# Designs tried in a protein design chat: miniprotein binders against f4hyd7r31to219. Part 10

Target 1, 189 residues: f4hyd7r31to219
Amino acid sequence: DKIRLSAKRDAKEDEGEELPTELNTINSAGGFLVVSPDKLSVKYTNTNLHGHDVGVVQANKPAPIKCLTYYFEIFVKDSGIKGQIAIGFTKESFKMRRQPGWEVNSCGYHGDDGYLYRGQGKGEPFGPKFTKDDAVGGGINYASQEFFFTKNGTIVGKIPKDIRGHLFPTVAVHSQNEEVLVNFGKKKF
Short names: E, the ipSAE of ESMFold2; O, the ipSAE of OpenDDE; V2, 0.75 times the mean of E and O plus 0.25 times the DockQ between their complexes.

## First folded at step 6 (miniprotein)

Design k2 (at its last look DockQ between E and O 0.01; V2 from the best seeds 0.00; counts 0 for: pae O 10.4 > 1.5, placed apart)
Fold by OpenDDE base, look of step 6:
Structure k2 (fold): chain B 189 residues (1-189), chain A 80 residues (1-80)
Amino acid sequence: as target 1 above (189 residues)
Amino acid sequence: SPAEEARRALDEARRYLEEAERLAEQGDYQRVIELTYEAIERAWEALEIAEETGDEELALEAWRIIREAYRLMERAYRES
């Protein structure tokens, strides 16, 4: 609650930056994920018992940089077979077939292990696992220069923001029937 | 053929992973990281071809290697 409230106060549309509002379907791993017509949900539809391809999707816009805090959430509607859902931040040039945090200049909090990834496949113990019916958030605190992640409205961890320039809110699904809803702030967090 | 190329890439990926596993037991985590990257790249090449050709079995196997390589890479980064 307090974090969601603070993130809303600080995510003022500062003069001239467009906020993330929907998922970018133009540059997505379209073979592995289906984005809903409203561009606010993603589902891994591959029938393969073992998800072969990372279904990665970015927001249509980068996180604003003129605010004190940016924040977005996913809601895990279905954890699918493995619950290999990730939330994070990536560059515009991010490879759409990777989990956020597997590539340099990206970070991600992963649901299956609860680890933080922040380049070169390096995972570290970070927070709890997350699954069906969990709300998971990712944010940037520009005042402290930190990434932060949340589970069910509680901060689970923070890391230094060592990535420069514009970053896109990023969601990944990886196993059959994984489905997440994305909230870029249109709904009350 | 694309199928033969995919099989060669997958066999190379397996060899890199097996060598990385052996080196992980020896504590050579730097070389584990390098070999797991190579395993992932080769298995991904196999996977892309398998998807294009509709070879679901090859795709399954390529992805198994990718996942195992990432887990081993993560371990190496944690223990280094």
Scores: ipSAE 0.007, ipTM 0.216, lowest interface PAE 10.4, mean pLDDT 85
Fold by ESMFold2, look of step 6:
Structure k2 (fold): chain B 189 residues (1-189), chain A 80 residues (1-80)
Amino acid sequence: as target 1 above (189 residues)
Amino acid sequence: SPAEEARRALDEARRYLEEAERLAEQGDYQRVIELTYEAIERAWEALEIAEETGDEELALEAWRIIREAYRLMERAYRES
């Protein structure tokens, strides 16, 4: 659990910033998702398996920038029919019916193939697949300008971050019954 | 104007970063951390305006300052 602890956000360094605390229910993809009342879990409810009907949800605030690292986790409660769950980072204007990493200016680590997608349409080999009962983390190292991802407390990979603007923690679900719980740091990692 | 505001923010960010470098040579790492926070905040303001207005030159200048400030901040934490 050393990696998780070392990536923990330092609240002291960002005291003047509004922090991600919950999922954004205003700008979520309509009809594809149900976000829980506490806004910390999301489930894909659409039976349409078309590749353009991704249920994407961003955090309510962008990752803080007045810190050296940022980190959040998801827990895969249900991998659904296809296991097409993703964790990543997107700009506010990201097209909400696309997996993180399918468009330029986004990045996503995908559970069904273990690939990293970074805006080129095709994924690249990156880490292990992840599925039901896995805890998967995503983070930004501002000093090295890298995205990093974890599976069950272990860093699975790092990739250069060449996206310049504010980025939102982002989760995607894409097949029936996919469900994740999100931890923005209120619970110990 | 937005362009003038962005340029002023970037110039201030550069000033903060330059002073932070000077203080690092003196070993005043707590102030280095404070100044790099200020540099990052000002340069991100400039970057946001540059992205909205399509000013790629200003965006690249701001991004360079941001990267340099984070690296200096990390060094200051390590040295302290």
Scores: ipSAE 0.604, ipTM 0.860, lowest interface PAE 1.2, mean pLDDT 84
ESMFold2 (binder alone), look of step 6: mean pLDDT 89; pTM 0.887

Design k3 (at its last look DockQ between E and O 0.02; V2 from the best seeds 0.00; counts 0 for: pae O 10.2 > 1.5, placed apart)
Fold by OpenDDE base, look of step 6:
Structure k3 (fold): chain B 189 residues (1-189), chain A 80 residues (1-80)
Amino acid sequence: as target 1 above (189 residues)
Amino acid sequence: SPAEEARRALDEARRYLEEAERLAEQGDYQRVIELTYEAIERALEALEIAEETGDEELALEAWRIFREAYRLMERAYRES
């Protein structure tokens, strides 16, 4: 509750930056994921045949930098076969076939193991696993220079914001029938 | 066969990693980044086939190469 309230307040004070509002369908892993017509949900529809066949999608805009706190959420509608759903932050140049955190200058909280990935080929213990009917959030606290992640409205962990420049809210799906809804703040968190 | 494909992918991943390691010693960080990406892609290809076929030994080796390539890529991005 407090985080969701703070993030909404801080995002209103950001006069002059374009906020993330929808998923970017132009730079998506075409063939592995389907983005809904409203650009607020993603589904993995293919059979995962290769570990790099990641259905990753970014927001249409980077997280604002003039606010004190940025925050977005996913809702896991279906965990699919493996529940290899990730939420995180990536650069504009992020490769569209990787989990967030599998690349340098990215980070991601992954649902299948509950680990944090941050540009190291090994996840680190971070939070609980997340699955169907979980709400999972990712945020940037610019005052503390931290990334933070949430599960069901509770902070599960924080890490230093060591990535510079503009960062895009990023969601990934990796196994068949994984489906997530994204909330960039149009709905009450 | 899937097993032969996995082994070929793994051998390619290893070659890309070894070349990237050599170029890292020379300070060619841009080329290190490129080659480590290729190593990671081939290692992940090998890993998935190994998981599908139940080849635990090949899967462990693919994960090793993936992690080494990834660490080298992180170093190259930090030193570039």
Scores: ipSAE 0.006, ipTM 0.216, lowest interface PAE 10.2, mean pLDDT 85
Fold by ESMFold2, look of step 6:
Structure k3 (fold): chain B 189 residues (1-189), chain A 80 residues (1-80)
Amino acid sequence: as target 1 above (189 residues)
Amino acid sequence: SPAEEARRALDEARRYLEEAERLAEQGDYQRVIELTYEAIERALEALEIAEETGDEELALEAWRIFREAYRLMERAYRES
């Protein structure tokens, strides 16, 4: 709770930066997902899967840098057929039909295997799987230069952040009926 | 040019960090926090331009300043 409270307070205290508030529907991949009208939820709509038909969406702003910690959460409303939901961070130019972590300069914690992907080939064992009704968080600790992830309020792992530059909170859905709600901090974590 | 812009941003980031370090020795931690914010912003600007232009040497130096500024900022928050 201190990490989650601190991340929220740090981001709010930097009034000179624009903060993530909603999902970016302008630059997101089309045809595989639907973003809700309030831009705080996303659902995978494709029924004929191909391995590169990932529904990926970034936040409307990068994670702020004038703070010690940044954090956001997703809530898994529906884990769909395969539970291939991911949370992570990507650069602005990330290919929107790829899971976060499949390419360099991206990082993702995946629900179907609990693995971390960070652009180094296969995923690595990292944390528990996550599924329907789980709250899953992703954060950046700038002081330690680490990404960290949570499941239901508990840190499940940390990894070195060796990605440079502005990073966007990123969510992916990849099988029929996967649906997540995103909390950028308006709702208490 | 982008290369000149990146060097200017790097130099400014370095100056902010050096001044913040001097103020930390004086215990002026609120000012340290302010200056490390500026150093971080300018260092990230330099880093992003350097990566776009392929200037890896400048990118690594900007990255070093970026990380050092956070270390100093953390200390300033802890002491304040």
Scores: ipSAE 0.356, ipTM 0.762, lowest interface PAE 2.9, mean pLDDT 84
ESMFold2 (binder alone), look of step 6: mean pLDDT 90; pTM 0.902

Design k4 (at its last look DockQ between E and O 0.59; V2 from the best seeds 0.00; counts 0 for: pae E 2.0 > 1.5)
Fold by OpenDDE base, look of step 6:
Structure k4 (fold): chain B 189 residues (1-189), chain A 80 residues (1-80)
Amino acid sequence: as target 1 above (189 residues)
Amino acid sequence: SPAEEARRALDEARRYLEEAERLAEQGDYQRVIELTYEAIERALEALEIAEETGDEELALEAWEIIMEAYRLMERAYRES
């Protein structure tokens, strides 16, 4: 509750930054994921044949910098076959078909293992697993220079923000029928 | 050159931060917030160029300004 309230107070539209509002369908892993017409949900529709057949999508805009805290959420509508859903932050140049945190200058909290990935090739123990009907959030605290993640409104962990520059809210799906809804703040968190 | 552009952006960021610090002493927290945003924006421009060019020193200087700007912003929000 307090985090969700703080994030909304600090991300004021009034300061001329364009906030993340929808998923970027132009720069997406076409062929592995389908983004809904409203650009607020993503589904993995293909068969995962390779470890790099990741359906990754970014927000249309980076996280605002003219604030103290940024936050967004996903809702896991379907965990699919494996529940290999990830939420995180990536650079604009992030390689499509990767999980957030598998590449340098990215981080991600992954649902299948509950690990944090941050470009070191191995996940580290971080939080609980998440699956169908879970709400999972990712945020930036700029004052403390931390990433934080939430599950069902509770902070599950924080890490130092060692990634510089503009960062995009990022969601990934990796196994058949994984489906997530994204909330960039239009709905009450 | 990209390096000259980055240095100009960094110098502007520093000037915004210094002015924000002066205004914080005067209790003009609204203008402090505005200037910290400008400082962060210009320092990020410098940082991006520094990362692309491999100028680690410039990247560190830009990062220090960003960090100080967010600290000052947090103070201004708390004291307003």
Scores: ipSAE 0.456, ipTM 0.802, lowest interface PAE 1.0, mean pLDDT 89
Fold by ESMFold2, look of step 6:
Structure k4 (fold): chain B 189 residues (1-189), chain A 80 residues (1-80)
Amino acid sequence: as target 1 above (189 residues)
Amino acid sequence: SPAEEARRALDEARRYLEEAERLAEQGDYQRVIELTYEAIERALEALEIAEETGDEELALEAWEIIMEAYRLMERAYRES
């Protein structure tokens, strides 16, 4: 019966799919970042001498797929020396010393130029730059198969989602003292 | 074999999607949502195997099922 079946599915929602709750400290870029004890903030610790020394960290679980939309936010606590903070989505096998969007099968909205990177070699003009005290969000709309990004609660752009597998919420810090707080939904957006 | 596992997963995903489409015509949208979850999960299993083995045809079949399932899920949420 519809009522009985619906109640049974509601009772199994949390059992059917694990959600991102914290940053993954096991596979993070060692030596370039420090993740807080509560695993909800990250700070860049290197001097950023080259573009290959990115502090990248993924969430502990991929974005859920049993939903129409997924969304998470970062808050820029400190934009550091160069403001090279990024938010995006990456495959589990992503090269952890690269900005999200610099490699195929990833995308990223970058604070220093406001560009979107999606594995096509160059960034594209996309949205405003973002810096200290900005809240920046990244999401997936599964119905339209798009990634979308926000700044301070406003959608700044959408792009086609052409990456087909499980994707991890991803944040990057890339110059000295860059620091972000991550909100996977425990706090109201 | 991986190819046989991927084909089985894809066939199951198709069956879930077909049943979901039937139930949508009957207006049973809560069951539609449930079945689209199952279809997506099984099709994604097939897709991951197909990508690992380089089977582009199977990957495209799986992806098409995933896209159809999400569109049906959106309809079901809108109509429920």
Scores: ipSAE 0.462, ipTM 0.788, lowest interface PAE 2.0, mean pLDDT 85
ESMFold2 (binder alone), look of step 6: mean pLDDT 88; pTM 0.874

Design k5 (at its last look DockQ between E and O 0.03; V2 from the best seeds 0.00; counts 0 for: pae E 11.8 > 1.5, placed apart)
Fold by OpenDDE base, look of step 6:
Structure k5 (fold): chain B 189 residues (1-189), chain A 80 residues (1-80)
Amino acid sequence: as target 1 above (189 residues)
Amino acid sequence: SPAEEARRALDEARRYLEEAERLAEQGDYQRVIELTYEAIERALEALYIAEETGDEELALEAWRIIREAYRLMERAYRES
């Protein structure tokens, strides 16, 4: 609650930037994920055969840069077979078959191991695992130049914001029946 | 077997990485990026099987290839 209220306040003070509002269905991993008609949920419907069969989707807009804090959340509706759900930030040029953090200039907090990935291939211990009925958040604190992640309204970790330029809120699913709802600030979970 | 599949994936990942290293010396950074992605993909397949089977040695080797491929990829993106 407090983090969500702070981030919403800070984002309202940002006059002149378009906020993320929905998932970008134009540039998505077609064939691995289905985005809902409201563009606020994603489901992995295929069988994961390979480690690169990632269902990744970005927000329609990058995180605003003039605010003090940006924040978005997912709600894990179904953890599917493996719970390989990730939340993070990626570039516009991010490849649509990778977990956030499995690429240079990206970062992601992954639910299956609770590790942070940030373009080095190896995950690092970061926070708790997350699964069905968890709310997980990703944010940027521009005052401290940090990424931060949350589980159920509590900050689980922070890392330096070493990625430059515009960053897109990013969600990934990787195993059958994984389903997440996305909250860009319009809905309450 | 899953173990044989993991080893085949890891051997393929090594070949992609070695080819990417050779092409990096030639300045073909576009192809380096492509091959490093393939190396990472195959190594992630091997890693997944290794984690499921409890093969710590194979998992460590897969992580080595992934890290080397990412370093080479970062170089290619910087020099392109």
Scores: ipSAE 0.014, ipTM 0.221, lowest interface PAE 8.6, mean pLDDT 84
Fold by ESMFold2, look of step 6:
Structure k5 (fold): chain B 189 residues (1-189), chain A 80 residues (1-80)
Amino acid sequence: as target 1 above (189 residues)
Amino acid sequence: SPAEEARRALDEARRYLEEAERLAEQGDYQRVIELTYEAIERALEALYIAEETGDEELALEAWRIIREAYRLMERAYRES
């Protein structure tokens, strides 16, 4: 029990694999979002620039691969004027001006339509819409090679993970005043 | 005109950024974060106008201010 947890934690540190802990403020330069001082929340600008480029930000580290599963959550503090908030996974080279799932080699679960986007030119029906006061999670199951997503603690869907390489937890905001808090595991899910 | 409106926004963004730099030298990093946020907002307004009017020079100026403000904001995170 506790010995098992301690050994797993120590072995991971010895292998040198680091976990996502905060949003990448270097990668956010020139985007349409502002990251909070604690680097655990992001807001689209409070000016009326809706319909312009997406405010997208990756975690500071890719999801670890030396584990059976990886999981993180966002909490929607403000759904803004369009509710175009997304959670997903992207490669390191992902373009900053795109929602996760709009480009190949990315995927994203979007709040305004509940669709999954996985780089195929269109979204597909996937889960419920999500909005203000919802907690939404994204995860990778390496044993089954699936992405999975949750809403308020309940799995809403799973899809095959066909993307290789380092995958970064990714959050996007896309209309005025959209704001999310991000939980990389410092707070109990 | 749109060009005059965008120039006013950029000028205000520069003023916020300059004040933020001064406050960073004084160690007031919380205010630096607040002022760089304001600089970014004003520069984004100018960028919006530049994109609507196809004004490449204005867009480049706005992006430079945004990048400088993010760099200063990141410094303030590191030092606070």
Scores: ipSAE 0.006, ipTM 0.219, lowest interface PAE 11.8, mean pLDDT 77
ESMFold2 (binder alone), look of step 6: mean pLDDT 89; pTM 0.887

Design k6 (at its last look DockQ between E and O 0.01; V2 from the best seeds 0.00; counts 0 for: pae E 16.1 > 1.5, placed apart)
Fold by ESMFold2, look of step 6:
Structure k6 (fold): chain B 189 residues (1-189), chain A 80 residues (1-80)
Amino acid sequence: as target 1 above (189 residues)
Amino acid sequence: SPAEEARRALDEARRYLEEAERLAEQGDYQRVIELTYEAIERALEALEIAEETGDEELALEAWRIIREAWRLMERAYRES
């Protein structure tokens, strides 16, 4: 997994920037998620909610920009009843109760349809669906100015990065019992 | 009326949250998790009505209860 190894190496070489290490419960959406004590996992609350009820959470720091690539992974521990798990990147001011990619200045790869969402409007066909026991990654290639995503170590797609400024690694859960573990690089990808 | 329904739902949500707080003091964190889920559900019913009727004050009240329940639920996961 050259992309996994390369992204990890690049992140370590950026000694002058603070790196994402955990989920940020202060800046989470107002939504419906519970973050674990170690701040490396998130679970959706078990309620019968409407579509504005996304549990979205950002990392505690934005992705570093003084590196060739940045990369993090989630592991889908439980895909819940709808599999509406997402991984992506958002600005610090990202609106609560929204999946990454539903609003401008965000993007997200969604497990239930495999689509990529890049702002206002509908998603676009992008990669495979992902579900329980999948490892799914999201990254930024600054050399090519692309977002890229992986499933189980394999790149599933790339899109132009047209979002400027600091971008936070972001995960979202949206249906009963969805649960993910997040790896910001403390464990080997 | 919608406003009366929403107020009843908020009252129920608050009662669930108060009981969850009491049980957290006793260390019954599994029940805390259950009750905070119930509180959130009731407050979301009120929030739905508030959004349909454009009642901003009601929506803010519902969101306050939801955030309080979330914080307590996170605490319960940490302690259990």
Scores: ipSAE 0.000, ipTM 0.149, lowest interface PAE 16.1, mean pLDDT 77
Fold by OpenDDE base, look of step 6:
Structure k6 (fold): chain B 189 residues (1-189), chain A 80 residues (1-80)
Amino acid sequence: as target 1 above (189 residues)
Amino acid sequence: SPAEEARRALDEARRYLEEAERLAEQGDYQRVIELTYEAIERALEALEIAEETGDEELALEAWRIIREAWRLMERAYRES
């Protein structure tokens, strides 16, 4: 509640920035994921045969930079076979078929291990695992220059914001039947 | 005092903003982004104290610096 209230207060003063509102289907990992017609859910439909068969999708717009705090959430509708769901922030040039945090200039909180990835080959212990029926959030606190992540309304961790430039809210699915709903501030989970 | 702390934070925020404006004219957008974040952070410290003490004038001044720093930051991100 406090985080969502802060993010809403700050976004009202920014009459000039286009907020993330839906998933970008133009630059999707075609063949691994399906985005819903409303562009607010993603499902992994394929069999994961390779570590790079990631169904990654970005928001249609970057996180606003004129607000003190940006925040978005996912709801895990189905954890699929492995629960390899990730939430994070990536650049516009982020490689499709990667989880957020596997590439330089990206970060991601991953559900299967609860680790944080930030462009290193190994995840770092960060927070709890997340699975079916969990709400997981990712945010930017511009005042403290931190990324933060949440599970079920509680902050699970923060990291320094060392990535410069515009960042896109990013969600990834990686195993069969993983399905998430995305909330860019229009819905309450 | 809290009021003196808020004024010091606000003065620091102004210095960061002024330096960021100077560097924006030079095209050093990376450093502009860094300094505008510092300006916002210090102005928020001042704003928190102003809200707690009921100093409306200080709160308005802090918000002015925040809005100016955000505009400059947006410019730096667009031009970088």
Scores: ipSAE 0.017, ipTM 0.308, lowest interface PAE 7.2, mean pLDDT 85
ESMFold2 (binder alone), look of step 6: mean pLDDT 87; pTM 0.872

Design k7 (at its last look DockQ between E and O 0.01; V2 from the best seeds 0.00; counts 0 for: pae E 17.6 > 1.5, placed apart)
Fold by OpenDDE base, look of step 6:
Structure k7 (fold): chain B 189 residues (1-189), chain A 80 residues (1-80)
Amino acid sequence: as target 1 above (189 residues)
Amino acid sequence: SPAEEARRALDEARRYLEEAERLAEQGDYQRVIELTYEAIERALEALEIAEETGDEELALEAWRIIREAYLLMMRAYRES
């Protein structure tokens, strides 16, 4: 609650930055994920699981930089077969078949292991696993220059923001029937 | 040059494969999957350049890495 409220106050449209509002369907892993018509949910529909058959999707806009804190959430509606759901931040040039954090200049908190990935495939022990009915958040604290992640409204960890430039809120699904809802601040979970 | 780019891609592919092999011994199959795909992608970049330039030796080496990485990936999928 307090984090969600603070992040909403700090991410004001007041400085002429467009906020993330929906998922970008133009640059998505077409064939591995389906984005809902409202562009606020994703589902992994493929049965063939290759490691790079990742259903990754970015927000339509990068996280604003002229704020103290940016924050977004997912709600895990279905953990699917493996629960290989990730939340994180990636650059515009991020490969649309990767988990956030697998590539350089990305980071992601993964639900299946609870690890943080921040390039070079190195997962680090970070937080709890997350699954069905969990709300998981990702944020940027520009005052402290940190990424932070949450589970069910509690901060699970923080890392230094070593990635420069504009970063997109990113969600990934990787196993059959994984389904997440995305909240860019318009809905309450 | 394209040849230098292909060699760099292939060297990166080898490093990803070697790291994937080490992680497979540790049972970190998720990361094996990640790194084997990086190995394959980099080796495919090298292969494309090798095919365009007619560098048969580089092409053969790229195909070797692709096969080894794919086999390791498929193993990691069965064991995860």
Scores: ipSAE 0.006, ipTM 0.200, lowest interface PAE 11.3, mean pLDDT 85
Fold by ESMFold2, look of step 6:
Structure k7 (fold): chain B 189 residues (1-189), chain A 80 residues (1-80)
Amino acid sequence: as target 1 above (189 residues)
Amino acid sequence: SPAEEARRALDEARRYLEEAERLAEQGDYQRVIELTYEAIERALEALEIAEETGDEELALEAWRIIREAYLLMMRAYRES
């Protein structure tokens, strides 16, 4: 299954929806991650804590809805000690210090087990594990009302979008040295 | 109350969508894009309240408006 993306062509911020462009450094999980100066990468750090909390960060804007499909990617620069990297979607009020998919109204595809977590109990087998040097994508197909995820450009699975309302692209890191780069569409996928 | 806020938002969404449909008949696709966006935003506000309060009827109504507005907006992008 090839990814078929539809993005707003010729869309401008002043005439329409503002798009995610960077990571939100105001509401990020304190003490569990460091966001790069350009706000397009994140690394787990736990030099001042017990190491049980998740470094979770949302994009600065929710996924746009004036399109049939939304999509963003992460690149795993370092899978760290445990490879507990996740990509997903969360509501604005999502509980920080949680992996996407651990709570209701969120979903996440997790690299260490390849499972999908969608706030309905434990995770479920879904796709392959992902690790260092993998590009992993998350998307919303509004026409079919599905979340979909990719690994290295190939769709690994789709699930019904049971979460409605404004959803934020979300990335999580959870063990020492985990580091990801985020691509909100400014670079070619 | 949340129920009154949700009904107001949904009524606004419906108004925007109806106006967008009229403007599409007149070929004013720039305004159609703007109004369908507003319809979706207001319907999403109503949907969030409906989901938090368990009002399934309101949620279904909001989703129908969202779907119709999306299709109209995509047509307007194609025509413009």
Scores: ipSAE 0.000, ipTM 0.138, lowest interface PAE 17.6, mean pLDDT 78
ESMFold2 (binder alone), look of step 6: mean pLDDT 90; pTM 0.903

